# Miniprotein binders against Peptidase M20 domain-containing protein C757.05c, part 23

Target 1, 375 residues: Peptidase M20 domain-containing protein C757.05c, of Schizosaccharomyces pombe (o74916)
Amino acid sequence: GPLNFGYLSWGQHSILEQDSVQLISHQSLLPAGDNLISLHKSLVEIESLGGNEVNVSDFLKSYLESKGLTVELQRVSSNPTVRDNVYAYLGSQRNTKVVLTSHIDTVNPFLPYYIEGDKIHGRGSCDAKSSVAAQIFAMLELMSEGKVQEGDLSLLFVVGEEIDGIGMKTVANKLNADWEVAIFGEPTENKLGVGHKGNFRFDVYAHGKACHSGYPQEGFSAIEFLLRQCVKLMDTDLPKSKLLGPSTINIGTIEGGAAANILAAEAKAEVFIRVAEDIETIRDIAEDLFDTEHSEIKVIQYSPPQYLDYDIPGMDTVVLAYATDIPYLSDRKMKIYLFGPGSIREAHGPNEYVTFSQLFEGLNGYKRMVMYNLR

## First folded at step 10 (miniprotein)

Design h37E (from h01 with K37E)
Fold by ESMFold2-Fast, scan of step 10:
Structure h37E (fold): chain B 375 residues (1-375), chain A 89 residues (1-89)
Amino acid sequence: as target 1 above (375 residues)
Amino acid sequence: DKVEIEVTYNGRTYEYYFETPEKAIRFIKMLLRRIAERGAKEVTITVTSEDPEELERLAEEIKEALEKLGYKSVEITVEGNKVTITAKE
């Protein structure tokens, strides 16, 4: 019988949806033609490890052209292998109001495509070929429904996200296309990314004076000093964000001293703060505690929290803790969304997967996001 | 291949350390946008790397980011394994 994809609507998980998932799972073992699941399968089966994306770029060009789209391959590099970004749109209008964008490179090692129950396994099945497939079908369905015209919507698929962002960097500097809205695909469990906490990582070096521990008045313990200051930090109320939650403190390592009977001359701690709000005040607190007569700090990372657009009614939100290609376009005055099927927790590991349900929910999410921004 | 970056604006200096130039570039572009949003008319960035190719790539990326943010004067000075970039509105 025909698959009834209408039962897999956004926010719905019913007995009819579960029946559809089982039917879809069975049908993917006996490919029935050009649909979301067969496109996703084709993408995952094409190996596109970072640096070797040529075959997936060529596939996407041919596939999208076969669907009536104008497609450009933007050369990122030619040596040792050809690497191309893929940019697709309707007709001749290169500038569109909305762009749907995802990366097509994957991390090592390659993992083969296979299905187990409701899960579709394979390298890139989640990160980010799930988003690629869902974004393509969002475009194709909106075209079929007469809901998008030339100048409304484009697709941008980039190489090199997992290593150095070279694909999106090349877009930012050389593609010469303008958008008002960018929708980035990454595994967000089909929730709108509101932003991510900032990172404040620093090392503390404490200095004392070694002496016989039986006569502590003759010296100064670097360990005792460092421990007391670390306790003060952990007892400090850091700024909180209503959107991102509390800032968190981790003393990741602590080391020092030479022997139990000698006051420690030197001690070191590594501190990592996930910053929800007001990184400047948090730095001032750290400097007050650790930039002293007896210690100094060495800042390793200092990045403020990042905020995204999440103004789409009825869609759930999530705080994210991972890096994306968004920074390469962040200097443009446009709305930026982050949304996609699957969980980042399943990405990069040996058992990477996305579910059938997540793929269809992602498709419906992208359609909703596009239509909202074209309203 | 550790990269060190110092950023000075509004009388304060911030030190950053990265395992790779890719992480350094991603971070500094975000930070420079935030500095520009705060209305800083002058910013100085010092980049230290033992790899001359990494140093050159970082300097060019930082210069491009500053120019895109509207800084009209971007001066680069090279001294051994350090590059200093001074940008003014």
Scores: ipSAE 0.000, ipTM 0.097, lowest interface PAE 16.7, mean pLDDT 84

Design h37R (from h01 with K37R)
Fold by ESMFold2-Fast, scan of step 10:
Structure h37R (fold): chain B 375 residues (1-375), chain A 89 residues (1-89)
Amino acid sequence: as target 1 above (375 residues)
Amino acid sequence: DKVEIEVTYNGRTYEYYFETPEKAIRFIKMLLRRIARRGAKEVTITVTSEDPEELERLAEEIKEALEKLGYKSVEITVEGNKVTITAKE
């Protein structure tokens, strides 16, 4: 079939080990970067800490042009150093049905490339140069197999994901390229990301009128008002998601008053809602309860839940607990997938790695996802 | 949960679960006001309850709320323990 390796652990490991030995045995006969492992090695060995991505962008432009792709460098910034996104496609058609995209910047500190057993170590070896290498070879193999034509598939590699998302923000605002499907690369253990809950954080300030607690009719308790409204919020059924579960409400802090014998003139609560679905209805609920003649709401964070496409037959799914560049993409009419080799649990730490088998499985996964969306 | 409500508008379906019909109707009336403000021309509401008397009451209250918000065509369909209300401007 279209898979070169099986997904059985004994067959997969022996096949990948044999393939790795074959690649090493023939490496002196191949230019640098002519196979998945050597391209990954070249990428990891090029330091590309956030803000210093110029060398990896230049390498990718030269490499992809050498493979027959049209390549554009999109300038993100020039001072203090040049920072470029890399956009590559076949021929002259800039708009493609599917784009494979990953970030090329890494977190500090730089860690050198080395192999120990089945693990390939180095900064960015997992997050996200594993995805970059696998996506590039998915494109190259599909080209070699005659399965993609002009307008079918492109590659987009962005700077600055790990700091502020400036690369993808620049794509969203200025690249002027259009896609029907985006496949984002991040370490998902080669499983399709289904999404994550959104965040709705707000502060409530309640105002009363101080008076002697023995004569409560002479005043108004800010604390009593705030407590009753918080109970109403906690008693409200919020929208649920079949994928992400229920929305959750947390009253993280509550403060107010001066003394037990004085009605409270002021009170404050900090509220954090993890939003599974329909953040706008949840905000309407909060405003109905807390934006009153006796209180006001101050929104601190308002991030909707992210739902991803995961409709690829035969692929496992996973709920994600980390942030990506997906929210910066301006085109909300696209199908969006998140998939890539390695574990996010190994990223950002001192022992970052990806395995040989994860790289090859990732390559096969991206090929499957692309072909499914071009069916 | 004693009452389940699904609301469909602008091509999306939202699910809500309530302990009592009173909580359900208060929430839905607020949600429908928001949906109307967003300019949704068609809204479909499906209510599921094991109590036929509750279903009838909830359907009537939802219909009244939709009519007050300016939806001119409100159709009610009953199938077993479910009531579907479709409103169009």
Scores: ipSAE 0.000, ipTM 0.366, lowest interface PAE 11.9, mean pLDDT 84

Design k03 (from h01 with M30L L31I I35F)
Fold by ESMFold2-Fast, scan of step 10:
Structure k03 (fold): chain B 375 residues (1-375), chain A 89 residues (1-89)
Amino acid sequence: as target 1 above (375 residues)
Amino acid sequence: DKVEIEVTYNGRTYEYYFETPEKAIRFIKLILRRFAKRGAKEVTITVTSEDPEELERLAEEIKEALEKLGYKSVEITVEGNKVTITAKE
């Protein structure tokens, strides 16, 4: 039926928003995958929550092969479900000068695809299926224009970024492909990332001895111990970066005990540190505070901060407050860029979206970055 | 960011910013202990402060902390609002 965009009936609109609405109205009548918007729609409509990416991997293999690309599925795991990374290139040359790469998994819960005004809503519509669609069409348009040949450009789409990085870890260890330049897709508002903070996530388990709270000398409170150690951590000034700013500490959860009149035998905290500098010293601080005779620490995530290339003329830059899969390739002698449509501030929430204009600007940005690195 | 401290170890410089000298000295004593445990035979600490009295007090407390950790040579160089402390095993 007829397309009705609610935002056209209210407020002031930019010319770009109006042009994007006109373009999508025309293009939305085309078959799935024939244009940037229909490919993005197809990707968002396929549920690919972390651990359940098989359908989107299979879709990408079939789609990219239909466009004349050689496609490999790299098995990451088979149990409980099949999980495959997707690697695509021209002809038979597996090593290319430039790779465009993004993750295809999304965070829970799944949110359905819908359009409201200039905004395209849905889980993964921004993070990171916007980047996936834009990168694919950058490749397809450069192929159509005769601007890339065998050995110039490849596409790499990975599973498991949002949880543990298992997809890119498998690439780093087993894909056996090399690049001179990697362009990572994430929501950066179509600006070049200059760097991003690392992640240090750990759980603390504290142990005490239950007793009557009126006679605390007969026991030991796991809660009191854990709280005092957490306060010491929060009062510790962590290493700071002039480029990335301060490291931040978040005690995300704290739990324990049985009743107000009983000393707690057990307590647990979940801690998440966004690391600006010197992750090793921060880990040493955490182990000194929490790896004791009364507690143990379990490391869940440990990824250092990253510094990136941003030398593309005429493109804006941004400092990012979130971590990516970049650390798994950071030991290679390679230029690494981070760029993509949408805002991370809209990701992971109940109203996740990307705009039509951001998708087309992202496509043009990826084409520009690829051509600059092939000059 | 009233007090700025830089620690150089194994070819890398670590930067720390503090609201008060008390926070600065408490933290630096902790990290110096960690560097010593890693076998750091030489550590260079640079302290910057607009308050000369705070700068002198911080330099003395850092020197005492390094000496207690077993560094036998601790040299202090003053240059304007900046003090450089070099410790060697």
Scores: ipSAE 0.000, ipTM 0.342, lowest interface PAE 11.9, mean pLDDT 84

Design k04 (from h01 with M30Y R34M)
Fold by ESMFold2-Fast, scan of step 10:
Structure k04 (fold): chain B 375 residues (1-375), chain A 89 residues (1-89)
Amino acid sequence: as target 1 above (375 residues)
Amino acid sequence: DKVEIEVTYNGRTYEYYFETPEKAIRFIKYLLRMIAKRGAKEVTITVTSEDPEELERLAEEIKEALEKLGYKSVEITVEGNKVTITAKE
């Protein structure tokens, strides 16, 4: 149909017309930052693979300053490459009631920006530059509408979420800014996350005494010991959460021994438990079974289940099966929401995408969440 | 079959849900051991199940575990599909 930018309003978030995909694609040729789609395009086109986020941080600082925001770059590291978190707010008041936050790093490999039908492809187009763009325009539209003022709302964009969380860890320890509400952006299909299971990952090293298998009384099998303890773990029913579902136990690897006719002197297992409830008691079980005279346990990951706020009227909810930066702020006294456009199932893959409708729905969702928390 | 357990100690209440009663008792015994290690002098455990025979079995095993952990007073109250066990040192 005819080109009419009034059918696709950046300020009004109009419902897309039947030929709107062509209209949106045409509008993406406009200069960077004058609308949601062009900002998203600019962000996706800037490569920001984990460890190499400097260009996207610099872009965001210049862009947000051009829109009248005060912007701080928080140095996370300088070697081998400069890495900066971006913190933006109105005026001089650094502490705000609400912060909108997302990560700006992406996973390998870089994928170019392109549009196919209703889908916008590119690395980070979904995870999480969709959230970044939508959160920025939520701020800009609320400012334009006179609905936010100094002290109400800030933006926080962090590096390193996809690898080790170094960006948000640096925020937690050194930014020295306080909020009452944090809204995290991740692909949740524009539904409020109710929570996610905790992670308890550990390695077990079992020790025996090698001997001829025909004379087992002369030794002790590390493999037999480890297998019996693993069976006891697998035969323990762990608590189920009504919101998060069941806890799960996975023995991901098991190895050991030298030959069929020799009792094993050494054995190892890698165990991963997705924790729905009571990680502390689950750890006690693991230590009882695996920290013994014949074995030791090495804890690799220990993060409790996270329960999130989802008390916003009219918004759908979802249980999440992936990790976020939320744990680094979870000990603070604040409301924490998780919400963003796109599906995690489309993230990290070779055909990562977000749809035009998901971007606009995400923007409207963030505006609703901010206004609800400023009521 | 499904079991619901509510545990109150040190001024806090915790809710647990299990799908496999047979395997749930192993976790419950570890939980009771943890509670004892935290120095709880009084513990209240409420077990809810739609299976009366399973309730009786779980209540007896919980009582035995509490007694082995040094709780000298263990009182059991039955009300329909719910059993409340109060243990004091």
Scores: ipSAE 0.269, ipTM 0.753, lowest interface PAE 4.2, mean pLDDT 86

Design k05 (from h01 with M30F R34L K37R)
Fold by ESMFold2-Fast, scan of step 10:
Structure k05 (fold): chain B 375 residues (1-375), chain A 89 residues (1-89)
Amino acid sequence: as target 1 above (375 residues)
Amino acid sequence: DKVEIEVTYNGRTYEYYFETPEKAIRFIKFLLRLIARRGAKEVTITVTSEDPEELERLAEEIKEALEKLGYKSVEITVEGNKVTITAKE
């Protein structure tokens, strides 16, 4: 029957949308993965929590090879499980002018695929398997339309974005493929990212001397010290960006002590700063506050903010408050775009979803971005 | 934001915005100590404020902090609602 999505008809993209609608209308009669929605469903149904991406990498290799693409699996790690990036292109030319890239890992916990109204739910349905599915179908439709040839366009899907960026780090150091343009997929509500904040995450360990709380002069409270230093951090105005806005501080956990009547000998906090500008000064602030006689810091993540290309006519723009794998390619002489279906605000939570309209808009957006850069 | 401070050293410019002059003074004194520890031989600070009295107070506090940190040459230029302070060792 007919689709009840009145928003799927517009301008010069109406023909491409009708083709996509035809693929959806035959979903029950076609093999899994023969249309945008069935591919997205297949991807979401395959659990790929960070560190356990092997099944989705294997699926993508088989799927993309079945569509006539040359596919490489780049080994990122073998222990405790095999982890592979997926790189796909036409023919034998490994270097392409444009690469479409997204991550295939998801955050915990796994959530099952289901549809409710116009929303498609499931872990990774938005972040970032929406982008993966849309980018694959952008490639497949451009191939079928004769608009891309060997050397024009490739697909790169990486592991480990949600934890440490190990997949893209491995690409940067070892894939030995060059591009003039990279289009990163993340939930941007189908708007061009103008930039995104960096990540500075560290643990603080504070050390005191236990004693009877009625005689605090006999000891030193690790909890009191840590709390006072955390308040100083929160009272510090961090560097701001005119484009990206303010840096934000989150003390995600705080723990310590043994009992109400004992000064705490040990305390720990986990701190996560979203960096708008000047990560080096923010690190020095943290070191001055927490690398002291009574405490030390352990840096977990250190990624500077990124400024992006958004020069495509007629596309809306957005400032993003989250970090991506873009920093690992930022030293290359290339254009970098960030664009994808869905909202990051719906990601990582218990009700993660993307809408049908966002998936089709994303597909059309990627096709537009690719064609603009091949002009 | 009521006070804007730009700090330039080692070829990079950083922007800071503050709701009060008191917060601006506390932060800039802390930042200048870090800059001095990094061995920056020249630093330029531009302060923008719509309050002329607070602008004068901020410029004076910054100049004094720079001198205490060992910068021997501190030049101040005033232009409207903006003060530029250039310090050299």
Scores: ipSAE 0.011, ipTM 0.439, lowest interface PAE 9.5, mean pLDDT 85

Design k08 (from h01 with K23L R26Y M30L)
Fold by ESMFold2-Fast, scan of step 10:
Structure k08 (fold): chain B 375 residues (1-375), chain A 89 residues (1-89)
Amino acid sequence: as target 1 above (375 residues)
Amino acid sequence: DKVEIEVTYNGRTYEYYFETPELAIYFIKLLLRRIAKRGAKEVTITVTSEDPEELERLAEEIKEALEKLGYKSVEITVEGNKVTITAKE
């Protein structure tokens, strides 16, 4: 009711002078036509939950074509719904020196667009439609300033990053366009990512032999086995990176057994490792511990860590703990940057937001990065 | 009777603890089969127990398991409450 709604609106202005100043500032920043803020609003208001990106792809095609860009929709899938990547460039030159790229899908649930103070709320307002909007306006401003020409810069917006990377995988295998530099958009607090940890997620299924717990020698406890192996994993010194720090291990869930007086016949754990270095050695350690006669591993996610370019003067750097679509292009000999407005710590939650200042700072950052790489 | 088993192969050491010798030998026999299947040419097993009779039985069963898996050289060293078994192809 009014408790939740009224409390949000009451926090916006505290005094008459603040109200007057904020009214003038908000009038200049809020949607008044075709600008960074109005584009961001349009993108956030279009639901694009993973698997349902068709409307945002169609919007981007029409919008970018209206600005004089050549736009291609790359079909990723047709069933159960149409899913298209969006690739845009000047004229007829499909290969460009620099590409600005971000994902256009969002995580569940959808959250409506609204403004509170300097914060713009909504699902995808931060991750990653902030980057999409800032990258588009970086392109448009550089075009209007005569600083980019055919073959210099392109835009690539992909589906499916938040689930399985299907959009960028389709780009890697089938788009047939080449770049010297890729600038990935993700919430990095407008700092250059120096690298990000990889993801190794797996399920462990352990099998025992049920028997009376008073006579444990007649059976084998799946729970005891799994617990002891999990402790060994947690006590294992995993490879460390000087740049990215240590790998982290999380046993996210553990379950099994039937009753306190029966040795457990079955047990399961879900394990998530954020990989700083040498994912192959970490997988080998996990297989030695969990791929045994009494247990098996089901690999859910296997993405190596990424080391990035951050050689742009005057820009701050950050180490990131989350994974991106970068691994799908990592086999290419090109510079790869990661940069974008907002904080990943605010993404995926119920209060996702980006600030007005972060959007404009992001726009300026992308312009600087593009011009540096075109020097 | 608690049994501690350390297994070293491919430059890594793994530690296992069991409340009974029967569970220890059951587990180690299955582990050794997996180690051999992965092509480890050398494996070292250290068994610690406060019961000398248990140590003798565990060492004999582990040696037999290693020999059946194709390790041609199996050496046993006894030192107090600890037995070290080194197997090589």
Scores: ipSAE 0.000, ipTM 0.132, lowest interface PAE 18.2, mean pLDDT 83

Design k10 (from h01 with E6K E15T Y17W)
Fold by ESMFold2-Fast, scan of step 10:
Structure k10 (fold): chain B 375 residues (1-375), chain A 89 residues (1-89)
Amino acid sequence: as target 1 above (375 residues)
Amino acid sequence: DKVEIKVTYNGRTYTYWFETPEKAIRFIKMLLRRIAKRGAKEVTITVTSEDPEELERLAEEIKEALEKLGYKSVEITVEGNKVTITAKE
């Protein structure tokens, strides 16, 4: 049918890609050239901790303009530092059918760029400057091959994903550009995300009346009340999803009381639910159990599950357990994909890395996704 | 045992899976109470089970719960291993 692939495509492509990776891995120990690896190196070497992205935004504007793209810097904030999203496209057509998008901010602390074997280390080398570099070269190669024209493809790089999503929020509210397809870059091990669970995090504060534990009729235990309600929550079967799996409940902390011989006047629990489906019903369950005459609920995070497009033939899929900027565009009528090189397990830690093979596989994946959506 | 329950209200459908009918009925009774409190005027529930006796019991429990919540019209349609229950105010 229309989505089938021949046997020769898989075996031959994999072998040639592996050979190319070995050659390029060796060459990356030499002075930088203008290629995927040298661009990735330049991006990683520019410190862009959340709140201080100005240098990487300026670099991207100059770099992309040098490649013949029209580039806009969208001001997100000016104080205490200038923060700009980067939007790039061909010619004068601001609206494109497909946008490739990733974040350019990184978590602290900054880690220097270095290569060891097949691994490229550095802060943001995986999350998400691997996606940025691969998406840029997907665009550049498709341009060189004559496969994209004005109105087909754009690049969007945003600030502030790792903290509060301010970059993408500013895009959603003020960029005034429309797309039919968005391809988000994050470390997915070069697999298509089918979706990720939502997050419902809340704190419960329970109130009682202290008294001598030998005369419990004179008071009310906040701890006993909170424990009983938490047990009822844990015994509740929450909505499940065929794509995302089960919803899960975690009571991360519980505290209260003063001494073993005193009924507790106050108690607190922190609850985190990973939501597979129907966040509204789950919230109603929580409010029924915890918004009472003896307790109140404080909602800390309330984000519904995200379902993504994964209809690209021959690409592997994965269920993801981390948050992205996708929710800020989820109200738009567009196809949304999530795909990128590297593993989230290597992100945010002291030994963050991406491999040479993952970068080239990511580049080829983005080219494939773009061409499929321009068919 | 695999029991599948689909609940449709306010134009959205949610699907739930349970290992036992006992867990299914406890959950659905609570869910229906929440839906009624939100003021949903119409709700449709589809129950799928390979056990016809479990299916009939689940349908009866759900109908009783809906009636107790103030839905005046509760219609049941049985088709093979599925029961569809439509409730209106």
Scores: ipSAE 0.000, ipTM 0.275, lowest interface PAE 14.6, mean pLDDT 84

Design k11 (from h01 with K2E Y17W E19D)
Fold by ESMFold2-Fast, scan of step 10:
Structure k11 (fold): chain B 375 residues (1-375), chain A 89 residues (1-89)
Amino acid sequence: as target 1 above (375 residues)
Amino acid sequence: DEVEIEVTYNGRTYEYWFDTPEKAIRFIKMLLRRIAKRGAKEVTITVTSEDPEELERLAEEIKEALEKLGYKSVEITVEGNKVTITAKE
């Protein structure tokens, strides 16, 4: 495939620049500007805010077909606008050992493409059109090198990740394609994601009997009951993960009562637990403490921790703090990796960017991950 | 003084750490009741402690709890600072 300038020394770079010009002249059958950077630019310049992805889906279909891939558009919705996932593979074999997947929708507002120094700016330039471009060129380079064949590798680009996951939900329920390995693209600074903690949020409502505080034996304090149960929760050792660390408990709010001289008839707490391991046991602990004759629990959010595969030699790892489309495929018997160029810290903001170096490193990372899983 | 407990059931392994044996015993008895309620037919528990006397006490407490929950086969293997307890219906 084409030379990757990110791996060249300064002395070798000048010689390889002349050689790359000769190689480009020998590859004159490719359209002018058809390279990793040109593809990324084309993707970023096409507005694909959540709900308005039709133009980028159509572009990807035409582009990938022009490169010899079989492409399917999977209809996610038609009203108020057409929304399609893009699924591409070699030949006629729809099931592949490895799938490279990323989302093609972006968050508001749209930001124009521009270059400033080593940074490529634009909405989606980092999250996640950097991953899309790098994954496509990983496929194209592996094809040109004869390293992948029918049944080895596919590309899956989905709509709606940034809002409700509707694209990947539609894949999970209706695409009817199977993989052994999925490699998700998101900004991970070109490091393998190892996982992230889950979320368990619930409200507790405690009930007592009001009476004169000077004669507490005549009533029952909802506040005292709730406080004692909250202390028991905070003193409980929750499951820990060697990878993700401890589970953490936060009593975000606590309220109740009417006056200092009256036992409280009602009390409420909002609890948020970041779950490192074993969400089922943590829920059982909460229900034992708070689903009683004097209180009830209302579950607001219940999302288990996500553990990913990171067993690829020579690649750095990172713990992530953001949500992805991975949960929609997590019940399948697959290896799941998360890896991509750029930083999530630069995503969603007014100055979103990815660097040239990060794009080329991402491309090489995806090639390495694919080849390792095809070994 | 620290106690580590690893519990395997339904194809998943869970790890727990405690600063006292008393907390470990209280927690594992509660967990085993929940595991039994979920219908797990086989449970493996590994306890790690630098105190051999505490290891023996924890193993006995766990065995008794498993037997009371209806596990008919309870096997104990001791290896250095670890005790592994395998229980089957």
Scores: ipSAE 0.011, ipTM 0.465, lowest interface PAE 9.5, mean pLDDT 85

